# VH-VL binders against RING finger and SPRY domain-containing protein 1 (RSPRY1): the designs that were tried, part 22

Target 1, 184 residues: RING finger and SPRY domain-containing protein 1 (RSPRY1), of Homo sapiens (Human) (q96dx4r300to483)
Amino acid sequence: LFLKEGRQLTYEKVNLSSIRAMLNSNDVSEYLKISPHGLEARCDASSFESVRCTFCVDAGVWYYEVTVVTSGVMQIGWATRDSKFLNHEGYGIGDDEYSCAYDGCRQLIWYNARSKPHIHPCWKEGDTVGFLLDLNEKQMIFFLNGNQLPPEKQVFSSTVSGFFAAASFMSYQQCEFNFGAKPF
Short names: E, the ipSAE of ESMFold2; O, the ipSAE of OpenDDE; V2, 0.75 times the mean of E and O plus 0.25 times the DockQ between their complexes.

## First folded at step 12 (VH-VL; framework fv_gevokizumab)

Design Q3 (from P2 with heavy chain S60Y, light chain S28D S31N; at its last look DockQ between E and O 0.19; V2 from the best seeds 0.00; counts 0 for: pae E 11.3 > 2, placed apart)
Fold by OpenDDE, look of step 12:
Structure Q3 (fold): chain C 184 residues (1-184), chain A 120 residues (1-120), chain B 107 residues (1-107)
Amino acid sequence: as target 1 above (184 residues)
Amino acid sequence: QVQLQESGPGLVKPSQTLSLTCSFSGFSLSTEGVGVGWIRQPSGKGLEWLAHIDWDDQKYYNPSLKSRLTISKDTSKNQVSLKITSVTAADTAVYFCARSPYWGEYFDSWGQGTLVTVSS
Amino acid sequence: DIQMTQSTSSLSASVGDRVTITCRASQDIYNYLSWYQQKPGKAVKLLIYYASTLQSGVPSRFSGSGSGTDYTLTISSLQQEDFATYFCQQGYDDPWTFGQGTKLEIK
């Protein structure tokens, strides 16, 4: 593990002024609770619960952040409409070919129900996770407290557009989302 | 102790298929986080990454050679295989297999390599 | 693809010397840089990974530094067994690529 301080972060190069998104209460699994302002999700169920945001990315470069409220198992990243979240069967983001997810608890990247390790330490309460989607370069980049991982490209073999910010939560897990409402 | 050993035909004719095998010990491809990659080196030249396979049977290929490469593993035998189709003189090189703990970000253990010459 | 350049193909030095080998990437690779040692008839050895982390079992006289596109391998006091070819490798983006190598020869 290494940290590079003082460098320009990738998200600083992206214009996010037009981003208007929130967690979609109409595109959420049965037992996931979303805050009134649509920027916080909490799982109070024993099932693996999932949610997509309201904004579909079809072109360009997009970025959002998540603040880790609880440090348990979550899979957070990007998913298309074709991604199926089966909460009773334990399927979430990254468990199909139409989604990719960062897991800071188990230190894994998930795609098509397959995992690979990443070098970030386990996330802690208060940590900030960044999610960059670059449809021009067909890559996803994950950040932990500004420290980036190598690009993920696998999902683009299955789909090249129509991505939503998405997250899956194990029991009693909670995160806060920033889609541009606050400065990154 | 981690050990890797490459095996190949030594000599291959143009247009034929090159088959390589990496036999390893001291680790298992059933272990989470483990992967094995193939790298080659033409005489007097630098190293070129070819392909990689991890414990979940996920495969990665060099885009420039993807159409000719096939990587596979036999976890029970502690072996990784690489096939290269339609070989030419440009495929003459020493071929290495190496272990990588994190998706080829670096390779912490290498075999000694096996020379493959493509000649008519 | 990311190109890795070792501008010095060959370097002559004496035992006891401080030696530096440089590696440049065609773009920022964010410290995903590894250094390897290659000797004839022997397996390639990993020396440094993630730009500055010393691989277990590697002597402390080896060190790595750098950021962005420019990286350096340093041998603080060259030993007889250190005469070899050294390669850098970026692990940031596939295809993973290597430098052309720097051969360290005895003066």
Scores: ipSAE 0.642, ipTM 0.856, lowest interface PAE 1.0, mean pLDDT 92
Fold by ESMFold2, look of step 12:
Structure Q3 (fold): chain C 184 residues (1-184), chain A 120 residues (1-120), chain B 107 residues (1-107)
Amino acid sequence: as target 1 above (184 residues)
Amino acid sequence: QVQLQESGPGLVKPSQTLSLTCSFSGFSLSTEGVGVGWIRQPSGKGLEWLAHIDWDDQKYYNPSLKSRLTISKDTSKNQVSLKITSVTAADTAVYFCARSPYWGEYFDSWGQGTLVTVSS
Amino acid sequence: DIQMTQSTSSLSASVGDRVTITCRASQDIYNYLSWYQQKPGKAVKLLIYYASTLQSGVPSRFSGSGSGTDYTLTISSLQQEDFATYFCQQGYDDPWTFGQGTKLEIK
């Protein structure tokens, strides 16, 4: 059922709504608000709030997108089941060895609570951020409006399990996920 | 103004332990994202990365030398130390410490270096 | 370990020349490449990181380019103070490794 998604020649699209691909309201930190359709999240608390999606990927090449609704600090990327949400400690996605995240506000890539700059401009409301996970080559690739960054591989040195799409939100931040129901 | 300065013994006998200290100013190693690494250069030869320590106490060692290396920091003194055990003539080099702003991927500020000679 | 090769160990040039220095990695390093300048009696100086990003305070006559395994450092109009040894370094995979250096000498 699970598709192979290559970027260059043919993009085979599977309707993930049959698997109920959405943000997991049962795998979320205490104060994050998730929309009824399961594709939009907003933090209205002072803590750093996190969520994983319902779908674990452990083989192949996968891609999802996020629409930036607010342009503030969010850390969005991929996390295994072992990644811990420590919302009152300020720990979220990218803040342990089991997750890697893109921060388009501060122009940073996060892994194991360490950051490095990336060359994308700061994201703006309405921007589309892409998240590619290549489990064959052990790479994560982030895109801003189709523009690619160099691959990230460091998270794979620590993990042996599958990944979920995941995100963390500072106060008053919001974005909308697209796991394939809308065209990329 | 970021500055780093190496200090060491100058001369060390074979089989002894070489101890090096990097003293720095203009930044704090408690600052998120930064680290300090050690690189050496034998006379007339290239550069060899030895070890690195990050703001959060994560340590990295060149695997070819790992069994002989120990890196540590004293954040209150703005110092990083490197020990190399069981030295031989192959350890004769100029030793540099350098700041890395991001995970050891590049080094944006270097010390002047200190020469260490291993000789009987 | 990823080997970094600078095929030219020494290069002669005159003030005002355009100079290129080449660096080749033994595998793809995804633009995780930096260039350094070393002069006798001076600290090693970072010029370029992430293949093409100019370090703060470095003159604009320096530029970096390349991708994959092949990278270049270019000095568009050589100045007297640019005679030095230049090293490339990959930051993609540990251990971080350096090229053997290219010495830029006065004709």
Scores: ipSAE 0.006, ipTM 0.548, lowest interface PAE 11.3, mean pLDDT 83
ESMFold2 (binder alone), look of step 12: mean pLDDT 92; pTM 0.940

Design Q4 (from P2 with heavy chain G104D E105Y, light chain S28D; at its last look DockQ between E and O 0.66; V2 from the best seeds 0.00; counts 0 for: pae E 7.8 > 2)
Fold by OpenDDE, look of step 12:
Structure Q4 (fold): chain C 184 residues (1-184), chain A 120 residues (1-120), chain B 107 residues (1-107)
Amino acid sequence: as target 1 above (184 residues)
Amino acid sequence: QVQLQESGPGLVKPSQTLSLTCSFSGFSLSTEGVGVGWIRQPSGKGLEWLAHIDWDDQKSYNPSLKSRLTISKDTSKNQVSLKITSVTAADTAVYFCARSPYWDYYFDSWGQGTLVTVSS
Amino acid sequence: DIQMTQSTSSLSASVGDRVTITCRASQDIYSYLSWYQQKPGKAVKLLIYYASTLQSGVPSRFSGSGSGTDYTLTISSLQQEDFATYFCQQGYDDPWTFGQGTKLEIK
């Protein structure tokens, strides 16, 4: 997770010098495959598989991006340690009060097992989804190819810190994560 | 056809509680994504958003008035209610209820409004 | 809060005129901007949402444009029924806020 750079929004209060984030192979559901470099995830199972990254956000403003490799159902966003991902029951990111997720396939935002529509078109292969977490303002902002959605604030009624980048994948879905290894 | 209609007391004394009701037809608050909001307009002034409630009973309030506002819904009656406590002359306005078709807050259908005057 | 400013409180025009009404937000609202028409004794009418999308049933002479902080409502050829007050509203962040309105009057 890194401070968002090169965009209209100001991100000045985060030290990026020593932060490395990747998908946590030790905090992943049973059938989700993580690439060796820790930046790509693929679900080869019929279950709803989830993963969190290695870095916990406790303060400041953080941003990461995802490249859509397959355009099926995924729920990508932020989750705390209190989020429980039950792959066999179909629970993933956004299905509890401690996580919030963007779904570009079904054009939904997920929180506490509730969904609401967003105005973005369905994501396509090659699309870039952006994820901003602002703990100062207590908001999450989602982007599709640079297009911004209104802030999501609901999750902060349950928790105000300790967030991880997280994603849940339906069968045969795949995406690539950029936590700052490449310019945003 | 979507229709909304506000009802209120017309006159309220200072410090009392103002109760408003929005009755609607042509849609249901059981429909995912749908919401109803309250907006008011003092005479000769602009519009002020007050509160919103959605299909899943999620409530939002204007922070400047949050402590005095209570919004609720009765889905079975197609009604949304708003209460404003400790009213003053500053609460004198035409009060509108309006439908928001999605989580995004624009209002595609409005009631005609009901005038509420706060006076001793 | 995001402040919405309609610098022109009133505007006089004639039938057939091209009319432009402007709205400015205190910050970028990313096209989450709606336009409404208000007439006395009638329900407020949505004209445009998401800056440029025409609401169903609204005449094509109405159009919206803009991005960032600056937005415009245009009536290409003013009709008699278009004399009214027009409001902009941002739907990007709560509290949802409106402009102060622009009253379009007969010249």
Scores: ipSAE 0.019, ipTM 0.676, lowest interface PAE 5.3, mean pLDDT 90
Fold by ESMFold2, look of step 12:
Structure Q4 (fold): chain C 184 residues (1-184), chain A 120 residues (1-120), chain B 107 residues (1-107)
Amino acid sequence: as target 1 above (184 residues)
Amino acid sequence: QVQLQESGPGLVKPSQTLSLTCSFSGFSLSTEGVGVGWIRQPSGKGLEWLAHIDWDDQKSYNPSLKSRLTISKDTSKNQVSLKITSVTAADTAVYFCARSPYWDYYFDSWGQGTLVTVSS
Amino acid sequence: DIQMTQSTSSLSASVGDRVTITCRASQDIYSYLSWYQQKPGKAVKLLIYYASTLQSGVPSRFSGSGSGTDYTLTISSLQQEDFATYFCQQGYDDPWTFGQGTKLEIK
């Protein structure tokens, strides 16, 4: 999915018939379950479990959405391959300098294992969370039901490209990704 | 309880470096999310944000001025400093420092301001 | 840079009046807007943040509204101490920019 730059964000459908965007079963922590279609993940373990998608973003403006299936603790955002999944130590997406994540349960944005509050209410089952990566302006923008937060820029001091959509899940948490197959 | 106070030279000659210090009390720059910004106001004009520094030493500068600006902090002294190089008459203004509470870039406590005049 | 415009530079009013001060952003700032009060020789005071949230200790006669690019500060019944200059400021993206100010004067 590619969003047109401008004063108002717009999007343009991209043809994904030659490339399948899904959660990467080969780039996932040990105990995370991924649905057969690769668009839904659930943690069935007592550890903090992480995944990256199959699609690497290294130029342009990209956007994906997540539907909240359970309203508990998840950290969802963007990570490079340098981001390490240390699930036995509780490290997930946003817990190193190569990733940034939105947490709608605790109302936090995570970067480099540090958090800051955001103004969105706690997410609820059925909520739509949006994730924009702008590699031209070097910024990430998070949305809850279309309401956007100020840009996040700190991750670009450590890395400038090679991002994947990524998520980390506490026990029994679940969400569904939309990389463009459904209308936004 | 929260107080900020600016100090500066009052008068600076053109082409020299302007140095300003913000001394504050009632909060600490060791507190996560807290920062201090510098804002100036030329006589009869509006407010212009110059620079910001946070608890983790992350610095932001107004892009139109950033080649001339340096912000720094001394957390143990509760001080933030701003230097502006190569000053001209356009830098004559009242200079304020202000606290930003938690990552948000609104300023909830301000100093009284200090006038700096660039003249020779 | 996001430009903040306060169309009215000076406004004359009497004690007891309802006063409205407007602020327009050059792009959507998603309610990341603050209002400040400035009196000569005094520290600048925060009144409103996030477009409509009243800062602690600010009288309830002050209120903020608006969305998108258009924002408003309202004083419901003007008091003697409210004669000052009022600035808006966007907190959406750096550089954090201010409106030019609206001076509220006694009629």
Scores: ipSAE 0.048, ipTM 0.641, lowest interface PAE 7.8, mean pLDDT 83
ESMFold2 (binder alone), look of step 12: mean pLDDT 92; pTM 0.939

Design Q5 (from P2 with heavy chain T31Y S60Y, light chain S28D; at its last look DockQ between E and O 0.19; V2 from the best seeds 0.00; counts 0 for: pae E 9.0 > 2)
Fold by OpenDDE, look of step 12:
Structure Q5 (fold): chain C 184 residues (1-184), chain A 120 residues (1-120), chain B 107 residues (1-107)
Amino acid sequence: as target 1 above (184 residues)
Amino acid sequence: QVQLQESGPGLVKPSQTLSLTCSFSGFSLSYEGVGVGWIRQPSGKGLEWLAHIDWDDQKYYNPSLKSRLTISKDTSKNQVSLKITSVTAADTAVYFCARSPYWGEYFDSWGQGTLVTVSS
Amino acid sequence: DIQMTQSTSSLSASVGDRVTITCRASQDIYSYLSWYQQKPGKAVKLLIYYASTLQSGVPSRFSGSGSGTDYTLTISSLQQEDFATYFCQQGYDDPWTFGQGTKLEIK
């Protein structure tokens, strides 16, 4: 949260009526900053910081987008409640069997601390990354500016439901989330 | 130079287990992103992907044959093995192993294949 | 499973001809399409991957195009060594699947 002592809480001025999901300030690593409207995250620390959203996907299809504000190392995707966010140890989304993440900086997909390359170019500032979770088909699909990657299915060998949108940030990285507040 | 070579029994009786070995050179299954897949081709027919194993020992199987397939690797010997249980005449084919740099998205190097005939 | 269809099983052509081979997927495969050349007694050869990227060492007379469900392999000027069977393969979703092949024969 971006709070300053002695000032009115900024989040009280934000209209949240159109927001179905947001970044969970109560489910975030110690040093990650979340905007008042819960749709932007920024890492000001030297540690690898992580956050999950407020909405748990137990069935059906879910989609959200991220706008890349800084083009450094981030791991963004899906994680269950069982996923461990250990910022001091460098653990983030995709570093355990309960999460999978897209990394547009290093051009990698992360799952269970394993990485594999993808064919998308490195993301740039202003790029839009899409995240599709289909629990019916047990697959995750990542997009960069509308360009689709092959489905990721490996995470479903460990879990089949209870996913949250989640992201991990290296130092000085920032991105904006769209959980449906704006048209995709 | 990347090279792959398949080896198999040539002839297998029905209900037995078919064991195949792929020996390769010019690359290592310790390299990140590298994998080896098995593809077969019945006489006069198209190609069928069977299984794939990557550098991290992650295994992928064709769902239609998953219950009968076992793929493994020996990185130190530069070998990949495939076992097919309960074979029938339908398993008669030329079996290929091939290298894939990206999880079977495409295969950039192939062996010449080995013929396996299932017959009593 | 994604089905790959090469409607032309065989094609006759002469040296110097422009040849096109088509491949159709049962669904959008988003350019995750590869082309292979197969000759008897020789290892299968990758020609094109990701629909239009030419594999290293493959002659420039080979090219790939297409998007969505429809893809084409083109040989601009057929050479004697190009008579072979050609296969397409989708790499979008497992199980990976191939077309049935198109045999290019000498007229």
Scores: ipSAE 0.360, ipTM 0.771, lowest interface PAE 1.9, mean pLDDT 92
Fold by ESMFold2, look of step 12:
Structure Q5 (fold): chain C 184 residues (1-184), chain A 120 residues (1-120), chain B 107 residues (1-107)
Amino acid sequence: as target 1 above (184 residues)
Amino acid sequence: QVQLQESGPGLVKPSQTLSLTCSFSGFSLSYEGVGVGWIRQPSGKGLEWLAHIDWDDQKYYNPSLKSRLTISKDTSKNQVSLKITSVTAADTAVYFCARSPYWGEYFDSWGQGTLVTVSS
Amino acid sequence: DIQMTQSTSSLSASVGDRVTITCRASQDIYSYLSWYQQKPGKAVKLLIYYASTLQSGVPSRFSGSGSGTDYTLTISSLQQEDFATYFCQQGYDDPWTFGQGTKLEIK
């Protein structure tokens, strides 16, 4: 995690382990399995299952990473509380105006149930996906193994803060989150 | 099978409003992500993007010309229209309409263009 | 506005030659770059999008490469029908802008 200062670049790492930064088992769709440590999720159902993390981001510049455990369809990004999980209707993160998601299997960026291709290759098991939220410049930036995409800003048209890290999973898909406990 | 065709007046007097219509087939502007843009090319010059309209009626204008441009669509007729007010000789160009599958990032199908001359 | 510069305004080449056309952006455009072919009296044709992805129906002798600010279009074996003007275009930020064009003359 890092914060932008005025004229000079300055940063501090925020240790979210004291805030219990993990996947929120109380903010999760019906059939998603969350690991005992709260940093891995796996879908056990045919429905599109979603989760938000425990920490709400409302100012500054924030970054988290995900390790791809399975290379199938997942939509991973940022969502506000207003984003709705409609797991039996196939609606997940990126499928409403309150969320934006990266899909490394189909090579898509999702916002408001609209998609567009991105230029990253399909993700593979072991890949590291980065998620930057800049609330000062109102932009989201996605990375695959350190390679960045252009900023995404569509979600800021009607919402400007109050984001959670969030993800949606097709059947048997799994990834592991890093909110800063491990070095980036 | 995607086809676009521009139509316009051919000759327009200075200070008048230029109206252009793009008629298309092989796709619908109700298709998610799809849009139609207008690009012009003065004689012997490069291409200049003018405006773009998406399936969800989001509109984009070239800032250097924005005060003179109006783009609109009629999805039931498969048409997109562009108006340019207060034309001058500098607006003499071939005008193209083109389809973008994704918000103007690139244009995968173009019309043949229509020449518009601004002259008294 | 992002300025797109094609430093070469014209090229002459023979059928069978390898031809390279360059395009430079005034800032990083993250590979949101397309290439077009324009022939007199014909519709403009998309060749390459996202810097290197070949449009459906475009011959494999066309290829694109580059990243950041520097991009190239390559024709590996020039054919008689490739006489045309070639434009690059950035699709990263509005207004979407084009290079000035490179005219390819077949001898």
Scores: ipSAE 0.009, ipTM 0.584, lowest interface PAE 9.0, mean pLDDT 82
ESMFold2 (binder alone), look of step 12: mean pLDDT 92; pTM 0.938

Design Q6 (from P2 with heavy chain Q58Y, light chain S28D Y30S S31Y; at its last look DockQ between E and O 0.46; V2 from the best seeds 0.00; counts 0 for: pae E 7.9 > 2)
Fold by ESMFold2, look of step 12:
Structure Q6 (fold): chain C 184 residues (1-184), chain A 120 residues (1-120), chain B 107 residues (1-107)
Amino acid sequence: as target 1 above (184 residues)
Amino acid sequence: QVQLQESGPGLVKPSQTLSLTCSFSGFSLSTEGVGVGWIRQPSGKGLEWLAHIDWDDYKSYNPSLKSRLTISKDTSKNQVSLKITSVTAADTAVYFCARSPYWGEYFDSWGQGTLVTVSS
Amino acid sequence: DIQMTQSTSSLSASVGDRVTITCRASQDISYYLSWYQQKPGKAVKLLIYYASTLQSGVPSRFSGSGSGTDYTLTISSLQQEDFATYFCQQGYDDPWTFGQGTKLEIK
């Protein structure tokens, strides 16, 4: 998971198989369906449904991926414990000062309910979206099929705690998480 | 019409603090994504970014100068200020302020610049 | 810090010429590149942002291209008013850094 400036970007992966990383069925909004493995989520409701994973990271450099199952609106990224699920108001991950999210449908980066366009194409079924959290350099980096966007730093000015992988789903949207059990 | 204008002392003695003000019109620093940056250009040289402040008071500084720089804003007066402490002859330059419409990624409107000379 | 290199510091051309100015970044900047024009006694003018998007009010003879680390500004048919110094700037990561400039002069 190392990013080195220079001749090439190099990742050194950390295997999370020794810990049980999954979506947290006890830290989820009311109507989100989570698979038995804890790695896939689907919204079947009209509200904007959210979840955090089971692991909290407060030091080091961390990376996870998501496979896009449906290409609609999802906001996927990182959130602290303090990020709140406001599912009936249409607010999810990236819509408060405690979270930052990638939206591959509308081509936006979300922070504190504010959005910024990104240059990635709209995601499509089967795409791999990457999520890097660098707590040493205080930056977040989003990837689509290995192509990275500029670092996002603004969420670190507002947060004082560790981060969870987190996501929010519009109606009928679905994705599958890879926290390291599969090769990146 | 977006306009920015720099004002400063013209001449500053070494070791003193340089204070610059950017006064602007035609936009508000309360608009999401918008910011103001400071860029300088020594005579006959290239451009060097110094600092940026955005609508929600997030501040960025050039790391090579960070210990000497302070940027601040007064949104009600449409002003951004920059202070540079402990100046030397190397700080002699034309100083520009410029609007960034998107998170500091580029600067779409620039002031005309103000020359600051550091000498005894 | 990301270094921006404009390998040509000055370039001579005639009115009507097609001119290409290059800019290289020390790392991939993923299209977060802008081009500026500077003339003595005038405010610096943004020409191109996001590598290829033309700023409003800039003549269509200006265009930008490139990807990764290598970017170009092209002036398709040089006009008298285009003789100036041109800078690239990356907007990928702070500190925001500029190329050293390319001065376009009358041949």
Scores: ipSAE 0.039, ipTM 0.639, lowest interface PAE 7.9, mean pLDDT 83
Fold by OpenDDE, look of step 12:
Structure Q6 (fold): chain C 184 residues (1-184), chain A 120 residues (1-120), chain B 107 residues (1-107)
Amino acid sequence: as target 1 above (184 residues)
Amino acid sequence: QVQLQESGPGLVKPSQTLSLTCSFSGFSLSTEGVGVGWIRQPSGKGLEWLAHIDWDDYKSYNPSLKSRLTISKDTSKNQVSLKITSVTAADTAVYFCARSPYWGEYFDSWGQGTLVTVSS
Amino acid sequence: DIQMTQSTSSLSASVGDRVTITCRASQDISYYLSWYQQKPGKAVKLLIYYASTLQSGVPSRFSGSGSGTDYTLTISSLQQEDFATYFCQQGYDDPWTFGQGTKLEIK
């Protein structure tokens, strides 16, 4: 159940003790809905909606997973604070030089508003997408159901730290995030 | 039709700088995803990737040679250049340039190669 | 660096034969494997990319298979023009690396 304006707040009843990070309700585009536990996002608007997580990666190796609830267009990956989320103009994760995103619907990797194909099949409902950020090696690696893609390194020509897990959603798309609350 | 052609000095003395040029046609380095790489092959030996440059001017180098390599492009002339400094006999090889359609993952078109001999 | 190994440096075969060439990577390269054909005085020719995708214009007798670290190039029925050197290349991570090559010779 997503938060609705004017409705009694239920997030107080959610056990967050096992959650290391969550989607940032204070760093989200206008029409993206975030669940009370902060681990699920859904776009009910016609605009391209985006969100960053609460944790900033400045060093080391980090990993999170996303479960695909709907198999439409989404761009999920990593973005810095400098990334621009312009939902009305269709800008999302991977549409600037400070972010990189995996798109399992169109089978693309996005960086600086440019795309390249990847060899993964289109994601399906129930699929798990993995996101590895290695700041030591300056690379990002995307996974689909455990199958890895080549490292993405171009984003590190623009920035080398300060990354957030981030996602952009087309209309009626939904994903569930795991930042360590469940075993990977 | 995609075509690539390498040009070089043929002979270079040790410690000098080797300059190579790749001239191509049938495609443009302004096209998204497109890149050009340099690969060399010593006589009777395998292939060694040297450097790559893409349409967005992103450059990548073989770490073992990075300090000696400089790759550049002139999109208007359909040319890619490679410089190798402080050459030794170990740099004697046939040098190829090749087109990569997607970020250098594979090369779908190759030049004929140009032989470069390093000798005093 | 990822090492690519073609254990067979030379192979003899006859026209009409089914030929198999193998390539092994030192780590999982996730299907980012290409096969090339090299003939003296000719430009290197791409045959297969992404492990099994046939390059446009390449005869259907060529095929690629494999996963993880192990990959195979197959020529179903060898033709006279197929005698050449074949080498694999990983495009998973830079530096991109090639196998040593397998020379296919006439028996």
Scores: ipSAE 0.419, ipTM 0.795, lowest interface PAE 1.8, mean pLDDT 92
ESMFold2 (binder alone), look of step 12: mean pLDDT 91; pTM 0.936

